# VH-VL binders against q9nrl2r1430to1533: the designs that were tried, part 29

Target 1, 104 residues: q9nrl2r1430to1533
Amino acid sequence: GGVHELSAFEQLVVELVRHDDSWPFLKLVSKIQVPDYYDIIKKPIALNIIREKVNKCEYKLASEFIDDIELMFSNCFEYNPRNTSEAKAGTRLQAFFHIQAQKL

## First folded at step 1 (VH-VL)

Design p2a (framework fv_pamlectabart)
Fold by ESMFold2-Fast, scan of step 1:
Structure p2a (fold): chain C 104 residues (1-104), chain A 120 residues (1-120), chain B 107 residues (1-107)
Amino acid sequence: as target 1 above (104 residues)
Amino acid sequence: EVQLVESGGGLVQPGGSLRLSCAASGFTFSDYYISWVRQAPGKGLVWVGEISSSGSTINYAPSLKDKFTISRDNAKNTLYLQMNSLRAEDTAVYYCARDLYEDYGYFDYWGQGTLVTVSS
Amino acid sequence: EIVMTQSPATLSVSPGERATLSCKASQSVSSYVAWYQQKPGQAPRALIYSASTRATGIPARFSGSGSGTEFTLTISSLQSEDFAVYYCQQYDSYPLTFGAGTKLELK
């Protein structure tokens, strides 16, 4: 894999960050603004954390990178009811991710 | 079938500008990185630059970054190369080439090319 | 930038013979090397990527080998349609760079 695999991860994270529906995922959820979030979600993650892991070469396999992105979406759907703006954004961004990630 | 068709080449005076187009069909254009590669008459291949699937990331050959601009319109399945301040040394056939998604930087399909001639 | 050096510049061979084309990188490119065939007036055609993987539809007589800095394209049992210019390309690092080409011509 090597350099080309890591370049692909960085490029995909950049495309996710720049997507209109990325706003719920850019940073970790605030404990002050959403106090029950961390009672429900036990493995919080966000795009800024994933990007840092890519930059530090912490993903050994493409599957580990994909697992972290899928965890992020799973957390969104676990916490947010389906009719919320957050859940709707997550649904659209996840579909975009699945298209982009097909050949990682 | 995968097809890439370049257009917009022609004769231009030194200092002039041209915009090249590359029309894609037969694949999901918005899923692929696409590169521009040029070839001067009787010479070898020279990479110009690439653009990511969404258009968010663009990489250029360092010697060309100040005079060429790559862009794309995914709704029209079209890639563009804006060429400014052209010199005789920019005379070449310009190809668009599709980057293999699993192995970025390798070109699995090429267009037929469009000739740009910079001459007085 | 990484410089790709191809040798020889011209190779004269007969149909049915074996041709061996060399490509040398100025620094390690791992296995990130591709080979292209170009006939006069035509676009390049992909032959090999990842140093040794044949592109779709490429005949078994074409084979690639090498890693690091030294790479080889071998064409066994040459056919008349194989007389063309061959380019190697590295895609380990930016900018992407090509060799100057080897012209395979009829002896």
Scores: ipSAE 0.000, ipTM 0.566, lowest interface PAE 16.1, mean pLDDT 87

Design p2b (framework fv_pamlectabart)
Fold by ESMFold2-Fast, scan of step 1:
Structure p2b (fold): chain C 104 residues (1-104), chain A 120 residues (1-120), chain B 107 residues (1-107)
Amino acid sequence: as target 1 above (104 residues)
Amino acid sequence: EVQLVESGGGLVQPGGSLRLSCAASGFTFSDYYISWVRQAPGKGLVWVGEISSSGSTINYAPSLKDKFTISRDNAKNTLYLQMNSLRAEDTAVYYCAREWDYGDSYFDYWGQGTLVTVSS
Amino acid sequence: EIVMTQSPATLSVSPGERATLSCKASQSVSSYVAWYQQKPGQAPRALIYSASTRATGIPARFSGSGSGTEFTLTISSLQSEDFAVYYCQQYDSYPLTFGAGTKLELK
């Protein structure tokens, strides 16, 4: 076929994954290493899950995609104290996301 | 152990078609983007294209678009490259290569390659 | 498309020496650069990704550095098995592009 561009949602997820501050968000937090995480966080999510949902066409509206990304950041700030590397990475990545999301 | 095994290469006449296969094992195939990369004899590496984990998104090198089609069958753990209207300049070893998880498009595992020779 | 330019095309060195290989992008690729080693008759092997992160199983003598448009692969204390062709690749934007390679050969 012709040249295929990534879908808008897939392109945004790829840009987030490639960002230097994505490391806390690439996969779900380990239940073994952080056993209290799932007592505090009721709707866990990570970039690999969001990417899979995009690839399976599970988002019907841009707002649903944005809500999942925002949930990911909300979980980060709920669990991690403000002065942690995780919270600082989340703050910078969220700002980057808000700029990229304007393209949607 | 992670393995990618290409097959389907061979001698084909100009204007002909070939379909290459890449059989994956040792990992969850449906979780990964996979690329095709080719290398003409004595030359460097050239990216052909990639396919997303679900198969819904396919990206091609612009110079190779309209000639090649990438597809996958996740139930069979197999990647395909359909090549049509082949010319002498398509003579190359064709590799399938796994992209690092989470959308990074660098290649952590490669198959051994399959040689396609386009000649009369 | 982003053009990746590798230099030198051929580098002649002796075992035990340090080799420094250059890769330049025609525009910024941030840190999204990988390096591969290829020996005759073999598939490429990943060495470095994200400009400076060593791939699994790669010896410490291989190191990568750089950001933006200029990247370097350094091989300290060369071993006989290191004589091969080395390729850089950017994955900042589509299409994915490789450099033409640097052949590391015995002096």
Scores: ipSAE 0.005, ipTM 0.572, lowest interface PAE 12.7, mean pLDDT 87

Design p2c (framework fv_pamlectabart)
Fold by ESMFold2-Fast, scan of step 1:
Structure p2c (fold): chain C 104 residues (1-104), chain A 120 residues (1-120), chain B 107 residues (1-107)
Amino acid sequence: as target 1 above (104 residues)
Amino acid sequence: EVQLVESGGGLVQPGGSLRLSCAASGFTFSDYYISWVRQAPGKGLVWVGEISSSGSTINYAPSLKDKFTISRDNAKNTLYLQMNSLRAEDTAVYYCARGDYYESLPFDYWGQGTLVTVSS
Amino acid sequence: EIVMTQSPATLSVSPGERATLSCKASQSVSSYVAWYQQKPGQAPRALIYSASTRATGIPARFSGSGSGTEFTLTISSLQSEDFAVYYCQQYDSYPLTFGAGTKLELK
């Protein structure tokens, strides 16, 4: 665990952030631009929040880190209809994540 | 095993109403978009509409939006289709079908369907 | 709405032969096309999605290709269980739309 585990989480988050399909996930959804989002999504999360949790050593198990990433994708598919650019980006990024997560 | 079972079909008179149910088992129902798709006897498939995992977003085929209402009860693992002002053209087998957003597959599993016959 | 046109309406072939089914969209749907198989009295079964990706459990003899407006489903060596109706579907734009189907029948 320890250093190797935390370095792996940081590396994976950086790869997700740099991916072309990360744009819907970089920051929490804006309440000003999307007012109904927080009425629908009860556990909002984004890559900047996950990265902060990694840096603060808040993930004690790989499963906790994976759960937060999966929650992020679940929120995307719950809020966004499947034909939206957001849902399509989420589908591709989630597939990329599942391949990379095999290294965890 | 993933299973979807439709029920509630039957004979109804023109102008009548009917509510269909789709009972889901073998997967976490609350994680999936589910659609209704219909097929008139001897004809092709026609998409009716879909509902998001929580039920907050519902999309309909434009021609059916004012007549049909899709809803779900995640505590009961059940999807519903409320059909109002039925006409002979609504006679069809009605399927529920699960969407797989991870694979970007519109319908990965289908129920066996329930027949609705609208006749005077 | 986007209209999906399948051809031919009926294709008569023998076991062991190659079958090629066409699907054309009235507007570009990128690669957002799925194919389904339906046998009499049964629900449809997913075969292909994203134009060319096989669904889980689907035999390698089924392959899809195409992008934009023209799509093809190919069955490389027909088995007796492959005689069925095949539907293409676009999921690029709402409403989701299906082709009218191609019936694959024994020669």
Scores: ipSAE 0.006, ipTM 0.611, lowest interface PAE 12.8, mean pLDDT 87

Design p2d (framework fv_pamlectabart)
Fold by ESMFold2-Fast, scan of step 1:
Structure p2d (fold): chain C 104 residues (1-104), chain A 121 residues (1-121), chain B 107 residues (1-107)
Amino acid sequence: as target 1 above (104 residues)
Amino acid sequence: EVQLVESGGGLVQPGGSLRLSCAASGFTFSDYYISWVRQAPGKGLVWVGEISSSGSTINYAPSLKDKFTISRDNAKNTLYLQMNSLRAEDTAVYYCARDIYDSEGYYFDYWGQGTLVTVSS
Amino acid sequence: EIVMTQSPATLSVSPGERATLSCKASQSVSSYVAWYQQKPGQAPRALIYSASTRATGIPARFSGSGSGTEFTLTISSLQSEDFAVYYCQQYDSYPLTFGAGTKLELK
């Protein structure tokens, strides 16, 4: 615990936000633009929410942080068909995350 | 003490190419992202791009991506900027700057003194 | 890209006065703003990061505040060495962007 672990989470979130493939994940999906999203996805999450949780020291364990990031990717693949730009971006960003998360 | 020293600037004709170097000392170069930032005479700062500590990730300002290439040689503690198809608007002092990433933020904590590139006929 | 707008372009003040410099982002950058000081012929020097945290060695008279889109750099009791150009910078998203600068000059 503590400050050193939180520093690692902030670094990872910043790297994810700044990645070219982060665009589907920056903010929650709009109900107006995608009306059925919240009928299908029961635990919505996005990078802006995860970053706020990191900044407020809400992740006590690395596993909690990793679970939220993995939930974000799981939601993407559940809602978006494989051939969509969203799913393709998610696949590349998830691979990048798995490499970076080895540092945790 | 942390030092960054740029070199390779000079006068080039429009359409020409130039390679800048930034020599680092006083810290573990391979642990840091390093950026290039330019400043035209009498104007403000413009971010050119950055390179990760390992060199595997490189991010550019979108307007410069096709003409500039950033690379590094960690064994030589040196950062490079390859500049191609230079135009008058590329005239600037080019700085290398060390990127700090920590839980409190991200900023350029140390800068070199810069090297002047003048593109003119 | 996120546009950073600094105002005023030039601020004329006397030593001992308080200077307030403004920086506005075109969209929210949370607290991911840094401030730099640049003197003629010199490289920039980091002053503030994360909107309000002083960089190492920076005097207490420099303070930063703000979040979202509105940011302020305050110099509480101007010294002669403080007359310089000041730049704000966001590091929330790529490309990294700077404001055009505020020149602090002697009245």
Scores: ipSAE 0.000, ipTM 0.563, lowest interface PAE 17.3, mean pLDDT 86

Design p2e (framework fv_pamlectabart)
Fold by ESMFold2-Fast, scan of step 1:
Structure p2e (fold): chain C 104 residues (1-104), chain A 121 residues (1-121), chain B 107 residues (1-107)
Amino acid sequence: as target 1 above (104 residues)
Amino acid sequence: EVQLVESGGGLVQPGGSLRLSCAASGFTFSDYYISWVRQAPGKGLVWVGEISSSGSTINYAPSLKDKFTISRDNAKNTLYLQMNSLRAEDTAVYYCARESYDFWSGYPDYWGQGTLVTVSS
Amino acid sequence: EIVMTQSPATLSVSPGERATLSCKASQSVSSYVAWYQQKPGQAPRALIYSASTRATGIPARFSGSGSGTEFTLTISSLQSEDFAVYYCQQYDSYPLTFGAGTKLELK
């Protein structure tokens, strides 16, 4: 789809950014604070990159958008042990995303 | 009011050593990473290194690691830069700066006025 | 190390005009970019962090944008006190690196 799909993607990204559990996902993980991150995670992504892709009309299908969001969560669970605040935030935000994504 | 005051600069002979101090006030010093940044006359800013809030982690610019040592005394709210084997190329104003955290990283947000180190015969 | 390239080296403008300063990173730094203003004989003053967030007390005429490798600092309606050297800095990877600066001078 066209303009309607792009509007829906922007709305969903805004909802994710505003969620209390978005803090691990707002920006790419810095090498300064987490030097081993890029040794483990081969396809890094974050909400700011996804939002930029939406604004540049780089998502042609809802599935492409959903795949990038799911990659973001997958990276979180791969790097962070289950009992960390990052993994817990990711679990809650992913559940919220799945509910909202049904509207796409 | 956040304040950082550098001291200890001056004229030093090539091959000499000098220790700079940075006195902090107006914030909880022990909660912040602090950076040293230098600027040669008429030139741009060059990051020297940083020290963690507890002092347990110190990161240096690779070109300066063996020449400079950063340390801190949280009881005295003071940061130090030990400079050894100084050469003319080390002539610069040396700034200390508090780092504010931005998610996974930090940037220098409040800077001292700097102290001039001149390496000359 | 990540190299930050600023352009132009010098920008000559008049009060009331709009100035746009460019900063390019040799590799992606996400949005971990800060901008600083330095006047002769003074310490740098933080203007922008996280590419686009204004530091406390910084006037609204200063704005930042960009992500990845390309960043801009825009000063709308230049005031006389804005003539200074401006530096960008990345804080994504060690060592932290600054651009060589853009000098904003009176035309």
Scores: ipSAE 0.000, ipTM 0.641, lowest interface PAE 12.1, mean pLDDT 89

Design p2f (framework fv_pamlectabart)
Fold by ESMFold2-Fast, scan of step 1:
Structure p2f (fold): chain C 104 residues (1-104), chain A 120 residues (1-120), chain B 107 residues (1-107)
Amino acid sequence: as target 1 above (104 residues)
Amino acid sequence: EVQLVESGGGLVQPGGSLRLSCAASGFTFSDYYISWVRQAPGKGLVWVGEISSSGSTINYAPSLKDKFTISRDNAKNTLYLQMNSLRAEDTAVYYCARVDYYDESGFDYWGQGTLVTVSS
Amino acid sequence: EIVMTQSPATLSVSPGERATLSCKASQSVSSYVAWYQQKPGQAPRALIYSASTRATGIPARFSGSGSGTEFTLTISSLQSEDFAVYYCQQYDSYPLTFGAGTKLELK
């Protein structure tokens, strides 16, 4: 049940993880290294969390999966000014995601 | 050539609403962050807010977050500013300004501005 | 928010003279500072970005310097068309903030 959708979501997450611009998004931001991050970002998320949710069949609709990916990018752009390496990577990865998400 | 053209300004009564547009041409609109910046008569520049290239993320000046909504339509190469509950202090020329994040530039191109006057 | 403080508010100078405009950030903005020129009735024009890089088409007499909290715009030999208001702006962190401007006026 849901094998087709699980395959599509998992394939897309794997493609995002393997993308050169995924480095800011692989894991949650470290509170030790970035102490103010969790004061600013109220709904933290990362690709490892999203992949775990896909593997546990927690997304019932493609829109729920897309919302979590968009939240991840939104958090990046809220915390990181546009001139940062993080924001530039996020912009390129988000464009890649939008192209791939058309297949969902 | 790169062009940004604002429109939609005019005279509006206090408490009113107004939607501004910024039409872009001469570049790939969907590749750029774009800001709204305003300037009251005889005063300095004040940043209103900025929208990411895809439109998924919008940052606002804290004092304006609940009054204004920025959006974009990449298919139409157009940026919007929805302004609600307008007050006399919102009287200003409103500019749209392009950000080139690849070159780490500030605002590299500005529109000519559109004047919003809030008065009875 | 980061406060950008420009000084002087007004600078009275003559053509051919050197003008030096200062901009101070309340906290470090690295090199993420831009300078804009604005003439009456016109939109701002980009002059400098990344503290010291001239924007396309900007004459060599305009130069920017600084990093961290202290930034300077220098116009080496003023021409009549340079009398305008100049704004500095940081783009290191949100909200983006501008200085109040320095007006260059003819003596």
Scores: ipSAE 0.000, ipTM 0.621, lowest interface PAE 12.6, mean pLDDT 88

Design p2g (framework fv_pamlectabart)
Fold by ESMFold2-Fast, scan of step 1:
Structure p2g (fold): chain C 104 residues (1-104), chain A 121 residues (1-121), chain B 107 residues (1-107)
Amino acid sequence: as target 1 above (104 residues)
Amino acid sequence: EVQLVESGGGLVQPGGSLRLSCAASGFTFSDYYISWVRQAPGKGLVWVGEISSSGSTINYAPSLKDKFTISRDNAKNTLYLQMNSLRAEDTAVYYCARDSEYLYGDAFDIWGQGTLVTVSS
Amino acid sequence: EIVMTQSPATLSVSPGERATLSCKASQSVSSYVAWYQQKPGQAPRALIYSASTRATGIPARFSGSGSGTEFTLTISSLQSEDFAVYYCQQYDSYPLTFGAGTKLELK
């Protein structure tokens, strides 16, 4: 299972990172710049963490990989009001992900 | 020296519970998936389940998921197996085994010596 | 679940001979097969991973081959310390599964 899916997960993460709307998701939210984030979001995650997990073969099932990506978007929509640039970027990137995830 | 050492096995009555421990040394424990594998006397190896390096993901053999709980404490370099509602068919040597380096996938490169669990009246 | 079938159950051979052990998967596991050696009273020891790659410290007389559903472990020029039980394992799909083992014994 997991080993032969690494190429697919890595390619998908690379495509997400390269997308214009990836900027809110590249790294964990800064505690200094956004002090209340970690009071609201209990399971923080970002593309750099997901990519590291792919590289370390930590995803044994496609559903685990998809769950982490969906958690990332869920966190974005929970913290950010829908009219923010972060939420708008998240909406567009999530739609792109859903199209690409058809390959998994 | 890379090592895994199991403990906590022993004789237990049917319906009882046990917690097994697996102590890791000689490597960065928090970098590895670790599995539990059991072997009944005179029988083959049976995979019980695994836990991710961070502890966030746990996978079980479907036949065993309702009986066993896998957890880890990375600060203590220790893996745990909580076993409940034990029956005679759970009698086995229980091994912890390290998922190999990135290149090797789910193959197990390092094994503990095992701890014997006997379920008998 | 994927069933791994090993044959023969017992193989009787003499030192210096070649031993060939077979492992069959009920469906394709690509090359995601490992082999382990287990001696009485000891934990299993990794021999081969990815069907054909020797684990660190494993002597050259051990070799693995195969892909898809048919896999073989070969031990050339058997030594006395090689008499043990050998298990194959697939790690292509959950749950991870092992064969029932082949016991290599002295003729």
Scores: ipSAE 0.000, ipTM 0.558, lowest interface PAE 18.3, mean pLDDT 86

Design p2h (framework fv_pamlectabart)
Fold by ESMFold2-Fast, scan of step 1:
Structure p2h (fold): chain C 104 residues (1-104), chain A 121 residues (1-121), chain B 107 residues (1-107)
Amino acid sequence: as target 1 above (104 residues)
Amino acid sequence: EVQLVESGGGLVQPGGSLRLSCAASGFTFSDYYISWVRQAPGKGLVWVGEISSSGSTINYAPSLKDKFTISRDNAKNTLYLQMNSLRAEDTAVYYCAREYGDYLEPYFDYWGQGTLVTVSS
Amino acid sequence: EIVMTQSPATLSVSPGERATLSCKASQSVSSYVAWYQQKPGQAPRALIYSASTRATGIPARFSGSGSGTEFTLTISSLQSEDFAVYYCQQYDSYPLTFGAGTKLELK
């Protein structure tokens, strides 16, 4: 059936999680540590949520998976000024994602 | 051999309701996403919606979401399309179409023969 | 929604000639495009998927190409059974959308 789709998305998420620049994206931003984040970012997402959606077969089209990953990067660049370690990590990880996503 | 057979079409009055069925055979029905696609006489193909293998996920064309309901009964190898509040513009041949088993490439690999729904007074 | 535009609406050709059919997407769909053939009174038949991969049982004279927004279906050395309507479809994003079709007719 859908085994190839699940395997490809899972493999890509695992590669993203293992990347040195994944640290800002592993889990949702803490409301306690960053109180204004959820006032600015209306659609929060993180790699742990995307991985859960992959495991529950919630992505039917590759574009839906790619949209969630791109939303994650968009949120990073919206909240974090370009000179921050978060924005720099996001820029490098997004470039890595674009190369790997060519396999999708 | 893979077969999809639609039934339940016919003449219905504007404002009426109709339920279409699609009977599947020759493959493991519960392993596949299945779509409904319609085609008005002399016109092109229009996607109606799809349902996942288990039935837990259903996606609709936005213009049809509140009028049509897709469901399936895996024990009976049957797909359904419930159509409510029908209008003349819903007149079409309705096809069920199997989505290829590689979910990264969900093109329609097998189609039924279609069932004609005519909405007329 | 992504709009798929096919051209020409009608293509008049003779057996043995090459037919080239165009399909344009209103935004990038990568390679997530399929082509279908439909004869009068019949259900569509899958020809090509992933822009260029031939579906099972489809003769080698059918080939697809393209990526992004521009796609082409080519039929080399037309046979009499190839006169039909051809539809392109994107499956990059919801809702799934089809082109309006190109009718291939005898000259």
Scores: ipSAE 0.000, ipTM 0.590, lowest interface PAE 16.3, mean pLDDT 88

Design p2i (framework fv_pamlectabart)
Fold by ESMFold2-Fast, scan of step 1:
Structure p2i (fold): chain C 104 residues (1-104), chain A 120 residues (1-120), chain B 107 residues (1-107)
Amino acid sequence: as target 1 above (104 residues)
Amino acid sequence: EVQLVESGGGLVQPGGSLRLSCAASGFTFSDYYISWVRQAPGKGLVWVGEISSSGSTINYAPSLKDKFTISRDNAKNTLYLQMNSLRAEDTAVYYCARDFYEGSYDLDYWGQGTLVTVSS
Amino acid sequence: EIVMTQSPATLSVSPGERATLSCKASQSVSSYVAWYQQKPGQAPRALIYSASTRATGIPARFSGSGSGTEFTLTISSLQSEDFAVYYCQQYDSYPLTFGAGTKLELK
């Protein structure tokens, strides 16, 4: 991609942040509150980090942006059992993302 | 004054390895994607690959991804290209180029290039 | 990969004339095209990005146009310093690809 794709990434990450199910994904998981998280998850990421990368123009292609968002969801499902509120929020937000990402 | 200075080129035998460096000055190196581009003698420009500002994302030309590795050291303002299993067709001037801010792919500043010659 | 085809391979012109250089993409690249100038023994110099936006410090005699698959670089009132090789490049998709170049020479 071009400059137009970066503008679209900014709008999409804002839409994700505003979604009701974004709460598990807004910031990196706390090491104090969840001590074993970083023993299990080797590539942690969150929406605030992705937004910073968008603002610094670090994504050249939609696929790179999509890969980081998908990594975020993959981490959620790896750490959290299917029946948790985190996993349920992740499932709904991922579905929303897939619909919005078709515009990229 | 924005400057990019490549070094590490030279004569190598087929099958050999070489590591190129690109020293950046005059701008905040850690804010920019940087690309490697090569040009065989008398031929056109061929994109080798790029690395994101943080170093977390690296994209390669598909034909080169298994033999070349791009890395960077933001503390030293230096970009690297590790070249392995070199063949005669890798003979070229290798340029580093700064990717334009704002997500443009305009390669706005280029180094002078360093010549790599692969021959027996 | 997207193939960029430049024509003509060589263009012979005199100072003061207008030069028109063509670049065709094998598939649509929207406006994601840049143009570069290269003189013998020197690194390329950025001229145009986003098909029509001049890079900083580039004289007004250089202009770019086009979208989709057909792009043009125009140099009005050629100066002696403009004789060089010109490359177009797409950045719509990976890998980034360049045309083979058009050599602008003195007739």
Scores: ipSAE 0.000, ipTM 0.559, lowest interface PAE 17.9, mean pLDDT 86

Design p2j (framework fv_pamlectabart)
Fold by ESMFold2-Fast, scan of step 1:
Structure p2j (fold): chain C 104 residues (1-104), chain A 121 residues (1-121), chain B 107 residues (1-107)
Amino acid sequence: as target 1 above (104 residues)
Amino acid sequence: EVQLVESGGGLVQPGGSLRLSCAASGFTFSDYYISWVRQAPGKGLVWVGEISSSGSTINYAPSLKDKFTISRDNAKNTLYLQMNSLRAEDTAVYYCARGEDYWSSYYFDYWGQGTLVTVSS
Amino acid sequence: EIVMTQSPATLSVSPGERATLSCKASQSVSSYVAWYQQKPGQAPRALIYSASTRATGIPARFSGSGSGTEFTLTISSLQSEDFAVYYCQQYDSYPLTFGAGTKLELK
């Protein structure tokens, strides 16, 4: 997209990073701390990577940006059982994202 | 305009305690991560820790975790640093700095003027 | 922790010259590097963030570049007011870390 879309993506990523429930999503899961994560999750992604893609103008369409955010949440729910702090944080942050993404 | 004003510094004896304050104005304080950063006389900058917008998440430099406590009162637009068991090595100017940009820790776009803490007998 | 190494420790230059300051990270920090200017008795002032984005109100003569582990701050056409200490900082991972600083001084 255009500069308007890039500005909106940047603002939304900042809103997500500042949200209290962003902690599981700020950076890629460490293979040393969680050795089996990359055996289960085939397309790892995190907010820092998405932000860098926005900064480098790698998203051409709003749908591409939304797909990466949704992939991040999908990975969370695939790896983490529903009753974990990570999954609960993901559920709340995803709901927040869906409200904000209506502006895109 | 955006302002951060530190206070509470002074001379304290080894083993003593101090509570520093940082008063914020000119922006919505509750929207920002705020950090404490210290600088010993003639030395470089050292990150002490940060607190999230709501106060729910607090991160510390590992060496300072059990010695310093960061808190905030969003109703009063004020950030605090409780400092216990102070030693000569804690002598520094203490800055509060506003976190901005796209990472949780962020870079620091605005800084206070600093408050000097001197730990001496 | 990620160690940020700045070089040189002191750089002696004249007004009108170009100054190039280096900052190296002990491991990749992507583009999450900021640069600060500090004058004696003053608080640091943000110059650059995200390795290359100029902070609000910062003159065009300041520019940043780099990614991964190697970062550079360039000051073109030095002004007398630019003689100060410059710090780089990574904000890719905790704890946040600063370089030891480069002092820019008059020849």
Scores: ipSAE 0.000, ipTM 0.569, lowest interface PAE 12.8, mean pLDDT 86

